# VHH binders against Uncharacterized protein F14F9.5, part 7

Target 1, 296 residues: Uncharacterized protein F14F9.5, of Caenorhabditis elegans (q9guc9)
Amino acid sequence: TSYSTSNGIRLMTFNIWNSGANVENGQQKIAKHILMVNPDVVALQEVYANVTRNLTLMLGHPWVAVERNHEYPDTAILTRHVLIPNTNLSTSGAVGVKIMLRTGFMIHFWSLHLDYTSYGPYAANNKLVDKLDQIMAGENVGRGPQIYEILNLPMMKKWMEKVEDVPIFIAGDFNGPSHLDWTEQTKKIHGDWVIRWPATKELEEREFSDTFREIYPNVVSDPGITWSTVNKFNPEWNYTIPEPQDRIDFLFYKGPVVPYQILTYSGCEKPQRIPFHSKNDYPSDHFAVFADYTFI

## First folded at step 19 (VHH)

Design f2 (from e7 with E107K)
Fold by ESMFold2, look of step 19:
Structure f2 (fold): chain B 296 residues (1-296), chain A 122 residues (1-122)
Amino acid sequence: as target 1 above (296 residues)
Amino acid sequence: EVQLVESGGGLVQPGRSLTLSCAASGRTFSTYAMMWYRQAPGKQRELVAAIFGGSTLYADSVKGRFTISRDNAKNSIYLQMNSLRPEDTALYYCAAGWTIGYDEDLKEYYYWGQGTQVTVSS
């Protein structure tokens, strides 16, 4: 059950930065921060083999997990509620499952981790290119098609047909910004570009709602940055060029729920930057994101 | 004008209690987290407690001793500090924002109070 309401749910997305390998006691710290947020369901990214087993032991009963069906899972879902048998779906970058809350409400939930190569905001903000197709290179080959893969699974199509009965949530690390954040109003901080980033645009076209931007429509005062807690300058350039800071971790929803809160989270202690991060209490290079919804 | 104003700080003996107050004016913060931070001399600013909706969270060092609460009618938050220790000596700040935590690059996206000093000695 949600800490804030009896007919509510708290969802979290948390890229766990190589399963905590970059900080001392990283898996223990991952579990600690999940408990501090107190979510009902967690979308995890950067999940190594066996990590969900360790995490569910640390979180304790009744926490359970599903992983993407692959030798290297990368994505997983944790919940303290009931995983519905035979509803697991896997794609190249995501895992989905049906979950029944102890209140009897049901959801369909995805954890996704989209391709990270050819990060367009870096090229656009640093004026390394002057053509749109050069900026879009990674989007058209990796991230965009990965969203299409999810939406075209036969079982996902069935979930979509019944979305007014059981809501669908898509949560995770998109490795790219939202088309809602790169606008005429914000172009000065984005190398003077306005870009319709296709992964988030495709979800909007299917009438999924971006929870953060719904709760905070003002992109200037409330940018919602999730990348990065520790990477402020690009290590590939010996830390001499600024690393683009964007909102790249999202919670999307469709169906009979109403969001009423969404926040980013990075723990109580200030994270130290790379390379001084190994003792950080918050074990990730992404802010986590969590949101509260009421069923209707 | 939007502002946060802290009060209730002071000098106290170890083991005693204080209540900090933070009055917000100029807007409500229904979707933001409301938070208490502290900064001791020579240390980084750290989150002490947050309240967001009906939920709370606390730093490990204060859990069980401090309680954050909110009065929406007064547009105010409070920090009840019990069993105070010398290590709790710091300048305490009220804050509001869409992010829970502390990041220098995001500091401009918070609303901050000016702080109230708490000194726990002898």
Scores: ipSAE 0.851, ipTM 0.940, lowest interface PAE 0.5, mean pLDDT 89
Fold by OpenDDE, look of step 19:
Structure f2 (fold): chain B 296 residues (1-296), chain A 122 residues (1-122)
Amino acid sequence: as target 1 above (296 residues)
Amino acid sequence: EVQLVESGGGLVQPGRSLTLSCAASGRTFSTYAMMWYRQAPGKQRELVAAIFGGSTLYADSVKGRFTISRDNAKNSIYLQMNSLRPEDTALYYCAAGWTIGYDEDLKEYYYWGQGTQVTVSS
């Protein structure tokens, strides 16, 4: 059963792992798990063409979708509420839209999938790497600029001006950790590095809150790992090197809401690790993340 | 820190009902999901049911037969198990955590009870 409050909203970010292509009946399973969590809005990543159409059909009325304006959408937003026409925004790594909730509240919502290349934690865990720039390579040319692109859109600036009335949510797969998680307390598991990851740091500087870190301030006891459900060892090294496990899927918010719960999700059945993942009921290599907020 | 103590397990015949209880003590765990897991001999631990906020989640194998609930006044959660089957035989664990599911590599991030044995046999 799902819980709905009169002044509440449940948001979810869900990297659907190449639109479920890596497991049997992947799209059906994606829909299944969305319904199990039953969010008001879902940020999707790795969305192929026409996949949202299939998902909305499987989810049924009143679910609707908007996609990034691209032949390969990659990012999409699902909701069982009302998409406001002509409010959708697209960037290289994100889609945004204004949503009217059935309760009458309005939200601005972003789904993002930042660039995956030059994943920083790989360099951080490489003993041969001794320069910060080597770790930041993907941040400087990919993920960082993509965050700026979102923040610098004229319409986003307008949203920011009205943030006291209409909250803004930014949800998605950042393909990089949080500056809040890579600290002096955790450096021993991060190649002795303390990294201020630009994407999350920039959002903080713009007064967005990381929902998970707000609810769980202890980075050691509650790491909130979202990568990975199945990728435990690096296949490029014949599964001999452990894959860095990090929190890289986030729900950020700014505006008149208060979070009271946030959880990661991987279904009831244990996902089998790569390469034994084909029959997994949970269709993603990411933990999904969902959170509950109250409007104030 | 949260302490969890399970009770209510036992030997029952197929088709019978059993209610498990989990009492929590210590730090408040209002932000965590509360869950029931079970582990049968020779099998992996699996999520049976979860309660988070006003929402519940069930494994397909127990859906329609099991009900998870909570009593905040007693700081407890419960698992009502109806129409029990031999395949329900397992050690049942109460847990609290920030992740719904089970990953062996993340088990240390849960608060766990000691477990209560449920045996369904003719």
Scores: ipSAE 0.912, ipTM 0.956, lowest interface PAE 0.4, mean pLDDT 95

Design f5 (from e7 with Y102F)
Fold by ESMFold2, look of step 21:
Structure f5 (fold): chain B 296 residues (1-296), chain A 122 residues (1-122)
Amino acid sequence: as target 1 above (296 residues)
Amino acid sequence: EVQLVESGGGLVQPGRSLTLSCAASGRTFSTYAMMWYRQAPGKQRELVAAIFGGSTLYADSVKGRFTISRDNAKNSIYLQMNSLRPEDTALYYCAAGWTIGFDEDLEEYYYWGQGTQVTVSS
């Protein structure tokens, strides 16, 4: 950012939609849009093998990466700052690392991609589903336990003990909405449900703050939708049924920082919908999210 | 009542300059991005420039030629348009929102001005 943000940091989360495979020149376009946002750290989701290598080459020095420790990473972190050696953590759906900014400030940063099976909003908007337990079945198997896995890693517990020294950020594609967004005020657009989605509720119970909802507390005027730029109608139904639109990409934080800006991003040209998306300039089916924080 | 009011459009020859202004009234957009969009006949609306906090962002087609700026005391943003080309001919809109980009299904969450016409021709 500018000189007026020298005590600050810009964090971005970007689900890159099959590593850009759905869009012509997708990896070049991913790198382009990272540079247009100009972040310090990027949480990536849907990362295929070798993609972070290609992206860091396109972004240039000093960009570096860490991937989830798996043959097919799925999640990764990019930064133009310093990855602290031997601090990499991997879970079933996330990668975490300690980063030192060139100013000497430090952060702990997670990129996560929670399980997408049994997507709760599909169940909630199904007219034949009328019990909370039916909706929660997918949450209790995948997304909820994946948040628990992160929060209960021994090293994550140590990070939490020192959170007033080094802030912790959890960023990524939760594949589920926030409990803060499915409320009495918004139930009409959510199949008349008010649901305390457990992945985001668990983070709130551990005193993590949802940056978007902190900056924009009004869920009606500022829904913050991140899914989807291109998928407005469900292809499994021959494009005859609306696809649920929700905020499912989040930036959570805890520790000595103050957010002052958060925005979603989809580039300068309108993305064309599926199936006319292959030449889109913006290469993803998710809006990216970026936020600015000041260290205190 | 919330309003965004653009001004400064007109007819100019290629290579000349114009400054567009957008005055906001009825609220302060301190947490939203403030943006300029344009739409030429028969084309889709596109984002030209955004200003958000102390940062700016530009479409590739205008980078180096256009400059967005903000005067917080006047609750206004500007678009300085230099080295104008016939391809810059469009209706230019001021906008404010929590999303940078253009999505027809999200238009209701933006505040939009009425637009000011810029025509670049010999």
Scores: ipSAE 0.817, ipTM 0.928, lowest interface PAE 0.5, mean pLDDT 88
Fold by OpenDDE, look of step 19:
Structure f5 (fold): chain B 296 residues (1-296), chain A 122 residues (1-122)
Amino acid sequence: as target 1 above (296 residues)
Amino acid sequence: EVQLVESGGGLVQPGRSLTLSCAASGRTFSTYAMMWYRQAPGKQRELVAAIFGGSTLYADSVKGRFTISRDNAKNSIYLQMNSLRPEDTALYYCAAGWTIGFDEDLEEYYYWGQGTQVTVSS
């Protein structure tokens, strides 16, 4: 059963792992797990063409979708509320839209999927790496600029000006950790590095809140790992090197809302690890993340 | 830190009902999901039911038969188990955590009870 408060909203970010292509009946399973969580809005990543059409059909009325304007959408937003026409925005790694909730509240919502290349934690865990620039390579060229692209859109600036009236949510797969998680307290598990990851730091500087860290301030006891459900060892090294496990899927917010719950999700059935993942009920290599907010 | 203590397990015949209780003490766990897991001999631990906020989630194998509930005043959760089957035989665990599901690599981040044995046999 699902619960919805009159002044509440549940948001979810869900990397659907190449649109469910890596498991049997992947798209059906994506829809299944969305319904199990039953969010008001879902940020999707790794969305192929026409996949949102299939998902909305499976989810049924009143679910609707908007996609990034690209032949390969990658990012999309699903909602069982109302998409405001002609408010959708697209960047290289994100789609945004204005949503009217059936309760009458309005939100601005972003789904993002930042660049995946040159994943920083690989370099951080490489004993031969001794320069910060080597770790920041993907941040400087890809993920950092993509955050700026979102923040610098003229319409996003307008949204920011009205943030006291209409909250802004930024949800998605950042393909990089949070500066809040890589600290002196955790450096021993991060190759002895303390890293100010630019993407999340930039959002903080713009006064966005990381919902998970707000609810769970202890980085050691509550790491909130979202990568990975199935990728535990790196196949490029014949599964001999452990895959760094990090929190890379986030829900950020700014505006007149208060979070009161946030959880990661991987379904009731245990996902089998790569390469035995084909029959997994949970269709993603990411934990999904969902959070509940109250409007104030 | 949260301490969890399960109770209510026992031996029952198929078709009968049983209610498990989990009492929490220590730090407040209002932000965590509360869950029931079970582990049968020779099998992996599996999620049975979860309660988070006003929402509940059930494994397919128990859906329609089991009900998870919470009493905040008593800092307790419950698992009402109806129409019990032999395959429900397992050690049942109460858990609290920030993730819904089960991953052995994340087991250390859960708060766990010691478990209560449920045996369904004719």
Scores: ipSAE 0.909, ipTM 0.954, lowest interface PAE 0.4, mean pLDDT 95

## First folded at step 20 (VHH; from e7 with R27Y)

Design g4
Fold by ESMFold2, look of step 21:
Structure g4 (fold): chain B 296 residues (1-296), chain A 122 residues (1-122)
Amino acid sequence: as target 1 above (296 residues)
Amino acid sequence: EVQLVESGGGLVQPGRSLTLSCAASGYTFSTYAMMWYRQAPGKQRELVAAIFGGSTLYADSVKGRFTISRDNAKNSIYLQMNSLRPEDTALYYCAAGWTIGYDEDLEEYYYWGQGTQVTVSS
C-alpha cells in the first residue's frame, strides 16, 4: 500500500475556535477531526479550562495533554506519545514541552497563540492608512514581543543549543501573516503593501523554516489561507465587503528533519459561513494545518 | 497543462459496486492531496475521500464502503465504491490541491476533473 516509516512524524496545529463553543457538539467534533487527520502531536489554540481533559477522554489512550496553565490555558499540546517530565515551558501566549516518540526520537514542541489585537491586514487594506507604524501596531506591542519572549527563555536557549540533536517545532496561530507571503509580487492584493511581519521574520532570523512556504514556494498559486472557513465578508458592512483572508497558522521547524508534506484541512463537509455556522461539522473558523517530517 | 480525467461512472443497482478512476496528465504525484468529491442535484459539493502521502481520509457517509487508492506507475487514483445506496447518486469529481476540504473561495487553487456520473437506482 502507501508510505509508512518509523522515522516520520505528523504534526498538526488547530485553533479550535473557543473550544468548539460556536458549533453544536463542538468538542466531540474537534476530537473527530483530530482522529481523521491522525497526527502524532497537536498544537491547540483557544483552549478553555477542562477542554483538554474532555478531548483526551474522547481520543482515548494513549492521548495525553499539557496546558499553558490550568485555569486559563488558551494553548495546549496533545500527543499520543510520551511527555518528558519536568520539561514544560510557558509564556504569555505559548506552551512548550519535550516529547519522546515511541520510536525513541525526541522533539521539542511549542503551541502558540499570539495576540489577536490590531490585526495588521485590516490596517494595510484601509485606504486611510498610509504609514507603516499604523499597520505594525499589533506586531510591535503584542505578536513580535511574544515571539521574542519564547526565544529568550533560558531553557529555550538550551533547546536551541542542542537543536542538531533534538529538533524544535513552533506551531500555532500567529494572528498575523508571514513576511514570506507579503511581497512585491503579491502587494496588489495586500493594499499595495510589502510588509516584513516581525513575528515570522524573527523566526527566520533564528533559522527556523516555514514548512508551508518551503514545500510551496509560490505565494501566488499556493497562498495557503488558514483563516477563515466561515468569515468571508466584513460584518461591519452587513457582510457586503470581503474580509481579508490570510495564512496565519504556521508550522516552523529547526533541526535534523526534512518536511515532505503539508496541507490545510477543514473536514469533508463544506463549512457554512457566519451566522449560519452553528451546525457545521468542522468546528473552527481556522483551517487546521498538518505536516509530515522525516528525521535525519 | 495539468488535466484530471475521471471515468467509470454509470447506472448501478443498490448494493452493488463500482470503481471510478482518475488519470492525471501533465502532473506527477506531488505534495498535493488527491481527492474525490461529489455533488448531487440540489446539494452542495462535498469531499468523499482523500489520499495524501501514505494516508487516506473518508467522509462519514462513505467510511467502510468506499476505498481510495493510487497507482503511481499509471499516475492515477481510484475510488472503489461498495454497497452503493441511492443517496450516493451524484456527479463525482477528481481533484488535487494543498487543502483538504471544500471552500468555494479556494476553488481556483485546485485542479479539477470534469466529473463522472454515478446513478444508483432500482
Scores: ipSAE 0.820, ipTM 0.925, lowest interface PAE 0.5, mean pLDDT 89
Fold by OpenDDE, look of step 20:
Structure g4 (fold): chain B 296 residues (1-296), chain A 122 residues (1-122)
Amino acid sequence: as target 1 above (296 residues)
Amino acid sequence: EVQLVESGGGLVQPGRSLTLSCAASGYTFSTYAMMWYRQAPGKQRELVAAIFGGSTLYADSVKGRFTISRDNAKNSIYLQMNSLRPEDTALYYCAAGWTIGYDEDLEEYYYWGQGTQVTVSS
């Protein structure tokens, strides 16, 4: 059963794990779970070419999509509302668009998939690592700059100037944790590190709110883990080394909205861990994240 | 202290109905999603139904037969189980959490009831 409010919106970010290629009937399952959550807008990551076309066909009218302008889109936005023509923006790791809700409200929405290389938590959990720069390597050359690129895009600046009228949402897989989650309270599970992850920190400095941390302020009791549903141990080490589990999929917002719910999602059937994942009903190695907002 | 207390379980014949109740206390009721899980002997715990805001979702195995609902005034959720089958036999748990689904590694992040036994047998 779906829920809709006259002044509300449900947003979802969903890394679809190589467009569902790692499970049987992956694209169908992606569509299935989108419909189960029934968001107004979906930020997709790891989108192959033409996959959004298939998804919109499976989802049916009125679902539409916009992709990052690239031979490999990677990021895309799905919505059952109206995409405003000629408002789509692309960066190295993101796609943005203006959306008119059927209720008349307008939003600016970004779907992100930041660089995946040099995942910081690996270094943080390596006892041989003793320098912060080793942990920040991927942030400094990839994820950080990509966030900066989005925030400094001329049109994004224009959006931010009008944020009081039209809220901006930034959703996606950041391939890095939040500075809000790696604290003194949690350092024990993070290799004894307190890390101010640049991507999320930059957004905070620009007055974007992390929806999950806003709703769940306790980082210990409510870690909001989104990585991973299936990747629990490193296969290169015969599954003997634990895979760091972190919140890396986010919904950020700025503007005249108030969140009242946010949840991670991995379907009703328990995902089997790698390498037994091929028949999973839930088609992703990420938890999806969805949130409900009210316009104010 | 957060508490979830289930009730309504019992022994029923196939085709019959049961209604489970879960009373929640000790936290803001609307903060977390509420779920019903079940675990049969020798089987993994599985999500049966979830309610979050005005939305619901169901496992395929119970879709069309079970209905999850909530009463905010009573801080309670319910599971109406119709057309019960022997395979529905399990210990049913009420849970509250920030994640919809099941991961054994995330169990510690749920608030759980003690469970109520449902047995479907002729």
Scores: ipSAE 0.915, ipTM 0.959, lowest interface PAE 0.4, mean pLDDT 95

